# VHH binders against Geranylgeranyl transferase type-1 subunit beta (CDC43): the designs that were tried, part 45

Target 1, 376 residues: Geranylgeranyl transferase type-1 subunit beta (CDC43), of Saccharomyces cerevisiae (p18898)
Amino acid sequence: MCQATNGPSRVVTKKHRKFFERHLQLLPSSHQGHDVNRMAIIFYSISGLSIFDVNVSAKYGDHLGWMRKHYIKTVLDDTENTVISGFVGSLVMNIPHATTINLPNTLFALLSMIMLRDYEYFETILDKRSLARFVSKCQRPDRGSFVSCLDYKTNCGSSVDSDDLRFCYIAVAILYICGCRSKEDFDEYIDTEKLLGYIMSQQCYNGAFGAHNEPHSGYTSCALSTLALLSSLEKLSDKFKEDTITWLLHRQVSSHGCMKFESELNASYDQSDDGGFQGRENKFADTCYAFWCLNSLHLLTKDWKMLCQTELVTNYLLDRTQKTLTGGFSKNDEEDADLYHSCLGSAALALIEGKFNGELCIPQEIFNDFSKRCCF
Below, E stands for the ipSAE of ESMFold2; O stands for the ipSAE of OpenDDE; V2 stands for 0.75 times the mean of E and O plus 0.25 times the DockQ between their complexes.

## First folded at step 13 (VHH; framework vhh_7n9e_1)

Design j1 (from n3 with D102R; at its last look DockQ between E and O 0.78; V2 from the best seeds 0.00; counts 0 for: pae E 2.1 > 2)
Fold by OpenDDE, look of step 13:
Structure j1 (fold): chain B 376 residues (1-376), chain A 121 residues (1-121)
Amino acid sequence: as target 1 above (376 residues)
Amino acid sequence: DVQLVESGGGLVQAGGSLRLSCAASGFTFSSYRMYWGRQAPGKGREWVSGITRSGGRTYYASSVKGRFTISRDNAKNTLYLQMNNLKPEDTALYYCATEYSRFSLLELDYWGQGTQVTVSS
């Protein structure tokens, strides 16, 4: 009877909490250079704290005031005088008559508000229609993809802005948060078919999604999450799903990959990265790709925990990239902890435990509460 | 702004050697993993080699293992790729890349303009 020695949890929960808290505290004064990223910082920090069972709504409600000030509603100088709204990263960047709202900040803000349970503001102050109209304006009519922001002069999508799968996800997530659930709902604001066409065009030959036929686990996660939110995962062929699953499993660093029966040695195997996931073929494992890959697998198959080695990735995170002294997670075993990898590393662990919603990238409990309150 | 400038490419005969350099600026070079990628005509981009921030660990694609050596000089903010015993199949545009995370949901790779390597039979 091998007494399962309940050894002390390898997770340094208290230190992680302190780590995320420190990042929230640094936002007003010391990170002046990161003003553009403040909304992201808030999101990652709040998410991390929530994952580690901190009642963020009770403790960090003061951040809501700052966030609310960054909600901007404006009228576009177009033929229809379209009213749009969104969030900015910094108020200093507000140039009169310039639209400085962007999709990433808008999503980060909305998700943060949801995590902080600012439902009153969400229901009474936020103009969901104008938010959705902003998303609409960001869609490229020629490709169906999305730009992150509008050109301040033309109020059209920026020509220099990327329109990759990230922004597809962000756009659809915003619409979802605003109440879109059916294709008809989405079609009120965007060309859903054209979007689907774009996403499908980003399929790689050997599975997964990426630009220029280069599979990328992050892009794959974004694409799959987008499809999930659109209730359109069935649009993928069985073959593509299988290929994608296979590709994702091969991203887990192991001498034999995730498949125990592979006859071929993983050429990319590094013992230091054992159990970790790669973002792309022939790259080192990275903490963030633990989340992106696992989320992708989770969306593709119910048996994802049986297919991949969840114990090994847990070991990778807790033993290799977890920083036991400072809290947080690093990108890899050689780097210091950072907020981005700390959030996603934590999310990966939570996902394994069934406590994280990968589609909206928030804790499952928060998602459940949001779903109950916001009778969509 | 992150800048990566590759150099050292050229025409070489099969069996020959080249040394590529990548000058990095606009970010803390010593804090990031660095990679070499390449794109052959009509093919997708592939990663050929990687190096950790300290240089303690290196990775090589099976196609270049034993022939290529990646190294870095953090004091000079420079990445190197020593290529020996070059083959015609090594003909490609070679890129230097860094994993740089912007607070934009995904970590993105930054690439230079590349340097052309042509290996003649």
Scores: ipSAE 0.801, ipTM 0.922, lowest interface PAE 0.6, mean pLDDT 90
Fold by ESMFold2, look of step 13:
Structure j1 (fold): chain B 376 residues (1-376), chain A 121 residues (1-121)
Amino acid sequence: as target 1 above (376 residues)
Amino acid sequence: DVQLVESGGGLVQAGGSLRLSCAASGFTFSSYRMYWGRQAPGKGREWVSGITRSGGRTYYASSVKGRFTISRDNAKNTLYLQMNNLKPEDTALYYCATEYSRFSLLELDYWGQGTQVTVSS
């Protein structure tokens, strides 16, 4: 609970609940048939509501039952007539020769149904093996990374799609939800050795993960969460872990630098950003990077709360980016609240409170309940 | 739709000045924070400066603070970088960027094509 039961006047809990509810209410009645972001909108909305102590299963389980219709099974044109499955964003008939199932919609839908506690769906409708085969087909055979969807004509990854650490996380999270736990479980569907090689190749020289040797806290969180789900965090060297923790701590904006490195006044200090986190060096603090940096630290060390100034990031979120009139959180103090930053700002507060699971990015109680029932 | 076009680069002697421009189109420029970055030969990308929507706050890498000035003209959808007292280590491809996309797992950067700045000793 983000202080909802004993919340100080600083957290506008009722406004936040209303903010997230508005996004769910508009979705089925507006932009029907063409809103390909539908699964993401549901996930961010019910995550936020769950963080603010709404019993999402009881209140929205029937209301969101229509999500089940977005689960599609199809047969590939290959020599084995492989059956795959996944989630689409739109129910309108697709353009011929193009598949609309993709990894992000699939993960968002699965996590949403876990939060709705719709375990009957997992037992009766979801075909875990065809879903895992879809994930398998998304892996790049040479690099070990993943794309988000398939080119129907080639049965290979889309030629217009990118492959990066985001989709590695999404792929592994889907397989984890389907019951994969050991390396042998994952190896039934993907080449884990090549995947690990790709992840390690994205390490930056001075710590963290990123593209073009540019450390990025979002990619870092994706890589670390992927390794955590693969039980492979210990494969990172101690030096790399130390360098990454140091890099992450330096992302917190403070007049004195991070807790351990106060040798000069911070020349880049901006009082409006105090306590927040940058996603990369020399960029402004941003609500979402509070979550990505804190989650990364949480995964790397049990000492993370002693190493960073959690009170300061809480002040940044509540005083600078919380929108008390509308509910929600904004990217920064100059913008209106939006759904993405509202979810991630709320998740950052929940993570600090110890109520958020950083591996699957859902509330910890929901993760615990799912884990008791999912015995693949 | 989103387009960022840099101009104003060139060859200058050390100690000289240049003014870079970035023309933006395909989005509501005044609604977004803007950044300048650079990439020197054989090095990774480096963020140099940032500016808030209104221009009320600015941010500089320590290597350029006091020498570079970022500004924006929201009426003309244009971002600027005034570069004074240039040094050979400022030689790089300079590009402007913004964070535009939402509703995905991560926000992504949109980058211009860049304009070359070469500083001779």
Scores: ipSAE 0.563, ipTM 0.822, lowest interface PAE 2.1, mean pLDDT 85
ESMFold2 (binder alone), look of step 13: mean pLDDT 82; pTM 0.837

Design j2 (from n3 with D102Y Y110H; at its last look DockQ between E and O 0.79; V2 from the best seeds 0.00; counts 0 for: pae E 2.1 > 2, grease 24.7 > 24.2, SAP .711 > .668)
Fold by ESMFold2, look of step 13:
Order: sequence, then C-alpha cells, then structure tokens
Structure j2 (fold): chain B 376 residues (1-376), chain A 121 residues (1-121)
Amino acid sequence: as target 1 above (376 residues)
Amino acid sequence: DVQLVESGGGLVQAGGSLRLSCAASGFTFSSYRMYWGRQAPGKGREWVSGITRSGGRTYYASSVKGRFTISRDNAKNTLYLQMNNLKPEDTALYYCATEYSYFSLLELDHWGQGTQVTVSS
C-alpha cells in the first residue's frame, strides 16, 4: 500500500539518502585505512542507498574501487600449499589480526560488489576456488559450524574463535556467491551433512533457533537463510515450522495484533513499542528485529503478510524510529539513527514491499541480475 | 573491553528477598538499555526484565511481574534487580546484559558471568 497515494509520503527519502551518503563520504578511500569494519560500513551504506533508489553502481563504482585492494590471496604453509583468499578489514600491518582474511569482511565485500554490479571483478580478479577453500578451512570438523578466521599457527580454524549460526550463514552465502548451488557443489568444499546437523541442533523446543534453547529471531533468520541457500528448508518438520511461525508472530508488540496470542504469550507489551518486533521474549522492540522477524516469516510461509500486522510495523518504523531531521532509523525511539538500524529498518520496509531478497540480504532486483549472470 | 559483573546472589527461603547488582565498565553505560536474564537448570536462557537508558520505561516477564523491580544508577554505572517474594522456580543463574555492537551481522549480547540465586522451599 503506497503511502504517496494517501497524501505526502511518510518516508523522508531525501534525508535517508543523505544519511547513507555521509557514511560513505566520511570513510577513507585509501587502502591504508585503520578501521577494520570498513567492509561492513560500505555494505550497510550502499544497501540503504540502493533501497532508496540510488543507482549505486553508477554513483559509487569508481569511488569504492579502493575496497578491491582488501582482497588477499595467500598460500598456506601446509603439505598441499593450499591457496586461499578473502577480504581483510585493514591493510595496516601493526594492528593485531587486522590483515587476516575473515568470513564477515569477505561476505560484506562480495555483496557490496554485487550491488555495484562489478561482474568483471567476479570474472577476472576474484579467484572463486581459493575463496571457497578459505571457507572450507573455516569449518569445524567436529561440529560442522564455522569460525570467522584461521589460526596463523595451524592454518586451521581457531579453537577459541566463536562459532554460531551467523558464520554458518556467512560461509554458505560466500559459497553461493562463488557458484555453489547443488549439494555436490557445496560438498566439494564443506561437509554439508555436518553443517545441517549443527543447524538442526540449534532448534529450540518451542520453535525457532537459538543458543541455550533460547529462541532468537536473528539466529532464526540466519538458520532459515542458510537452509534456503542449501535448498534444504524442507528438512524442517511441519510442526517445527508451525511452532516457529507462531513464535515469530508473538514477537510483534501490539494491543491490536494477534490479540489472543499477544495477550497470552507476550508479557513485554509496552504501548511505546506498539507494532514493532522484539527479537526475543521479554525484550523491547527494536528496528532490526522488524527485519529479522519478517525475513524469517517470509522464508517460512508465503502467507506471512496476512499473518502479521505489517501496517503496524510500518507505523512503528516510520513514526517511532525514522529520524526525520537527520535521516536514518534508530534502534528505538530513545536513540539517534545509526547505520545498522538505518539499513535494516529500510530493508524491513523493502521486504514488505516485495523489493528485498532475504536470502542474501540485498535488493531483489540486484539479486535477480546477479542470478542471471551466475546461473550455470 | 565491555565488562558486566553481577553480585548479590545467594541462598534464600521462599518468600524472601534478594537484591542483585551489576557493575558495568568499558562502555558508556547511560547510552544503553540494560536487561536481566536467567537460566535455570534444564531450561533455556530467558529474559526477565529490561530498562531503558534513562530508566523511564521498564518491563517484566509475566512470571516475575509484581515481584521484581529493575532499576539503574547511571552515575555509578550500576544495574539493579530487587527480587521480592521469591519462589523455588526463581532458582537460576542471573545475568545482566546489553546489546553493544553492530559490526557483525547481528547485534551481539554482552553478558556477565552471572550470580547464582537459589530459593529453597
């Protein structure tokens, strides 16, 4: 439902564009930058701009060319002299581990280049096999989950590094971008059976996915997106899908939503949060959890918009967390806009409009164009 | 680095009271919403209460509403949980927590190590 046909638009599009542009303009274009999060900042910024109809490839393709210098190929000191590659967060050698390739920076950079439509880079500079071998080395052989980077001593995944559903998603997304589609494709680089076993082990008793049997909408979205990219959503039982949909619907804070379910299951109702989504039971609503919950519902059922109150979450985003003076979206109505919530609030609105791909977290038209070039 | 240190747990009889504290450091405490969570033996971790930056809004899980009171002292970087009329089912390891960073795909929870609360029948 187009808000322009009901009078002036409630979305301050021009302010949002300026908000995201400021983040790119403050970021050094030199390969000598010291901020290890530069790939994430680029990704969130150009995603937001793309959602608001900026042709980011035309406007920023040359400006962001320096990010390509963060692509590093290296030869492991193992018996096979394995060549791996990926993206680093910084080229400054005196920052601990800053020049180590890692899964998050690699995914953020790859998705950014897809949004910039730099397909020549994919065909000439990126060594897809060495990228995929890096992902392979990050898989825990005992659990099937992934760590974010390698231990310099062993050229194997660090035993101290965190491993959770985020890195499972990141690993599979990288392989998907590199061309893996079938189980055979993925099995060339990772143990998909152990990965699926790990993902299933993160199911919670009352639905959803999460650590410590605590359902978490962010981990749920990561798990579901991973299964979608592996063509494995059907491996979830119908009961678990139903329980997860129910759990997600109850994350919407509303005096008018699914009244029966809301009043019986959501003890954290607060009128200031009306329409928004909480990421877990008994937490405040949060702009990013509008995206994570809606994306999870979208992946589970085509009826998701009929099952939740999308008009109420739109009101929450536009009336409570949209910042009309500066542009962007805030985490909640008490904070200033920040880049992460601005991107994910915008993505939630785009998902409701059918313009966002929740499997790779990029605009749908960008995904469609990428898919035409990367289909085997 | 972000540090959250809980204290004030212990053994108490049903109907009794305890006051938990959480000392925070390594970040601007007054800029973040804060939460108490707990994990009972054999159960998943659950959130029991939350409080906004200023303390102007609070909420409670239905199981503790009316019995627990969350508060904060931003000048002392300290979060509190007053627990009254304790029940055996309140027995759990209690954590304070916040969400701090957006540099990964998800906002991460930052948890303390917890303080044990044991309520005897």
Scores: ipSAE 0.539, ipTM 0.812, lowest interface PAE 2.1, mean pLDDT 84
Fold by OpenDDE, look of step 13:
Structure j2 (fold): chain B 376 residues (1-376), chain A 121 residues (1-121)
Amino acid sequence: as target 1 above (376 residues)
Amino acid sequence: DVQLVESGGGLVQAGGSLRLSCAASGFTFSSYRMYWGRQAPGKGREWVSGITRSGGRTYYASSVKGRFTISRDNAKNTLYLQMNNLKPEDTALYYCATEYSYFSLLELDHWGQGTQVTVSS
């Protein structure tokens, strides 16, 4: 009876907690150069802490004050005097009469508030309609895609901003958080059909989503998550789903290729990346793509754990990119831990364990609580 | 601002060789993996080669393996691609790219304007 020696958990939980905590503590003073990204920092840190079973609402409620101060409500100089609201990354950038709110900061803030269980503020102070109207204004009428912010002069979508699948996801996620659940709900604020058209136009020939017919796992995850939130995954053809699954599986680095039954050795195999996922073809594995690929697989098929090698990706994360001395996860085995990869690496592990909601990119427990409290 | 400037492209006969260079600025070059990508007319972008931060590991697409060699000089902030035994199918605009991460939802690559490589049969 070989006593399964429950060897010490390979996860350095205490160090990860400290790692994320340090990043939260650095926000007021040392990251002045990253003011634009503070909301993201808060989100990634809070998410990471929550993943590692920290009661973030009890311990880090002080950050709510800062976030609340960055909630901006403004009236657009349009024919309808449209009231919009959102979050800014920095108050220093607030130019009078300039709309400096953006979709990413808005989503990061909202998700952070949800994780911190600031439900009172969420229900009584936040104007969900004005948030949704901001999202409306960000939609490109010609393509159905979304820009991240409005031009401060014209109050129209910024011409310099990308309108890729990231912002589609962010926009829909915000609307979802604001209470949209049905097509009718979404249609109140956006042209859902045009959005769907745009997303479908980003399908690549060999599967997955990306710009210029270049499949990208991150874009794929964004597209699929968006479709999921819109209850529109069924709009994808079976063939496309299958092709996408196949493509995603091939993103897992293995000596035998991506599928257990491939007889041909992967000529591009790198042992250092074994079990890791690529973001795109012919690139090195990256910690963040573990999450994007697994999330995509999760959304496409219930059997995703059987199709991919979850043990290998776990090994990749825990043995290759986990930083046992400092905590956190690095992009790869050569770099230092960073907040972004630490959050997504942790999320990938949590997803494997069934403890992470990939559609909204928050811990599952938090999602469940949010769903119960916010009368959707 | 991150800047990548590719050079070394041109017209070459099949079987010939070219050496591409990419000058990097605006970021700590030695801290990031670097890649070469290419886009052929009417085709999507494809990655052809990658190199780790230290240069200790390299990655090649199957189509170029054994013919192309990626290298880097961190002291000069320069990425190289030695291309030997060039084929007409290698005709493309070649891009240098870095995995520069922003605190955005997705990490996006930065690439230069590219250098044109044309291989004549």
Scores: ipSAE 0.718, ipTM 0.892, lowest interface PAE 0.7, mean pLDDT 90
ESMFold2 (binder alone), look of step 13: mean pLDDT 82; pTM 0.831

Design j3 (from n3 with S62D; at its last look DockQ between E and O 0.77; V2 from the best seeds 0.61)
Fold by ESMFold2, look of step 13:
Structure j3 (fold): chain B 376 residues (1-376), chain A 121 residues (1-121)
Amino acid sequence: as target 1 above (376 residues)
Amino acid sequence: DVQLVESGGGLVQAGGSLRLSCAASGFTFSSYRMYWGRQAPGKGREWVSGITRSGGRTYYADSVKGRFTISRDNAKNTLYLQMNNLKPEDTALYYCATEYSDFSLLELDYWGQGTQVTVSS
């Protein structure tokens, strides 16, 4: 049997808090270099601080209240004069506003404001219907997938923008935050049958999801989280679920697995990566893939902790990628801490502890409070 | 901006050797891990080898261990794959690639158009 216990606190909590706080403090002085990424930087920083028990609402609510100015509501120049809304990354615009609002900034801003407990925004300022109509306009009518923004000349999704499982997840997460729960709720704004068809088309022959039949744990987590938010995980066949669980378990770098896999060696084992997860076969382990793989497993089976070696991945994160001098987590043991891996490494630990909502990437308690207050 | 240009492919008899090169530009090559991947006709992409920034660690798929050797020259911004004892099943379009985090949702891959390797029986 796997053992869950570990020694005294090995987590440099104060260093992690300072690491995330420094990223928030740098936003004003680095705003030109981060003007397109500022919503993501806020999200990853306050999510990390929340994981480490900082009351971000009390500490940063006033400081970050200016985020509301990035919420733009506009009327499209189409035959119906459609009203849409969403979040921009930059307040400096050279062209019509409809082409600069985008799905990622919108999701990151909404999740950040949920963590800041800005319930007044959700009750009095957010126009849920115009936001959901923006999501609707981002759906590809021929494929059912989503792009990130609109082409201002056609008021349709950009033909140059990529349309992959990332944006399917983002679109559905935004609608979920806006109150969509049932298929009928989602169908008011998007074609859920075409979306499901697209997601299923991204299944790989040996399990998992990915583009061009290449299984990818990040795309797998996006697909499974999307299906979870759509209450549609049971649309996956039992064979595909089992193949996906098996594929995900094999992403953990180990010379020996749990009892079911003890006679099989990981073909690409590298002892330096022991306990960590690969995102794809034959690639190095990476802190973020601990989160993407564990989130995928937890969505597929309630027995996920019994099936994988959570103690080994905890050791990888704390002993190999935690940066005890600076705080934060690095991608791997040969790099410095960065914001993305610091947030996702922290999220992986919180998920193992049962304190994290993997579908929406926020702490579970914060999601519960938002749900209770906003009557979802 | 980022460009990866593969070369060195061709037709070779089984048991032969080829050396692939990948010229990198538009980014600080020495700061990134690099990979070789391949895609056979009608198959999904598979990753065959990887190398760390300094070259201190390398990684190989079981199907190519002992036959392929990845290396890099950071002064020349070039990635290499030495392919020995080639087999017909190695026939594929070979790509070099890198990945990075730009504060987006997932890490992104950059890869080139590829270079064709065809191994005759």
Scores: ipSAE 0.565, ipTM 0.822, lowest interface PAE 1.7, mean pLDDT 85
Fold by OpenDDE, look of step 13:
Structure j3 (fold): chain B 376 residues (1-376), chain A 121 residues (1-121)
Amino acid sequence: as target 1 above (376 residues)
Amino acid sequence: DVQLVESGGGLVQAGGSLRLSCAASGFTFSSYRMYWGRQAPGKGREWVSGITRSGGRTYYADSVKGRFTISRDNAKNTLYLQMNNLKPEDTALYYCATEYSDFSLLELDYWGQGTQVTVSS
């Protein structure tokens, strides 16, 4: 009876907690250069801490004050005097009459508030309709995609902004958080059909989603998550789903990919990246793509754990990219831990354990609590 | 702002050699993996080669394996691609790329403008 020696958990939980905590502490003073990204920093840090079972609402409630100050409500100089609201990354950039709110900061702020369980503020102070109207204004009428922010002069979508699948996801996620659940709900604020058309136009020939027919796991995750939130995954053809699954499985770095019976050698195989996932074909594995690929698989099939090598990706994360000295996760085995990869690496592990909601990119427990409290 | 500037492309006969360079600025070059990609006329972008931060590991697409060599000089913030035994099928616009995170939801690839390589038969 070989006593399964429960070897010490390979996860350095205490160090991860400290790692994320350090990033939160650095926000007031030393990251002046990252003012634009403060909401993201808060989101990644809070998410990471929550994943590692920290009661973030109890411990980091002080950050709510800062976030609340960055909530901006403004009236657009349009024919309808449209009232919009959102979050800014920095108050220093507030130019009078300039709309500096953007979709990413808005989503990061909202998700952070949800994780910090600021439900009172969420229900009584935030104007969900004006938030949704901001999202409406960000939709491109010609393509159905979304820009990240409005031009401060024209109050129209910025011509220099990307309108890729990231912002589609962010936009829909915001609307979801604001209470949209049905197509009718979404249609109140956006052209859902045009959005769907745009997403479908980003399908690649061999599966997955990406720009210019170049499949990308991150874009794939964004597209699928968006479709999931819109309850529209069924709009994808079975063939496309299968192709996408196949493509995603082949992103796991191994001599044969994830499929044990494939006769074709993975040309991009590197033993050092074994078990990790690529973002694109013929690239090195990256910690963040563990999450994007696994999330995508999770959304496409219930059997995703059986199809991919979950043990190998776990090994990749814990043995290769986990930083046991400092905490956190690095992009790869040669780099230092960073906040982005630490959050997504942690999320990937949590997803494998069934403790992470990939659609909204928050811990499952927090999602459950949010769903119960916010009368959707 | 992240900037990548490719150079060294040109017209070469089949069997010839070229050395491409990519000058990087606007980010800590030594902290990031670097890649070469290419786009042939009428085809999608293809990743050709990659190199880790330290230069300790490299990979190559099967189509260029044994012919191309990727290298980097972190002190000069420069990426190189030595291309030997060039073939007409290697004709493409060659791009230098890096994976840079700007704290957006996704880590994006940053590309240069590219340098044209034309291999004549």
Scores: ipSAE 0.553, ipTM 0.834, lowest interface PAE 0.9, mean pLDDT 89
ESMFold2 (binder alone), look of step 13: mean pLDDT 82; pTM 0.832

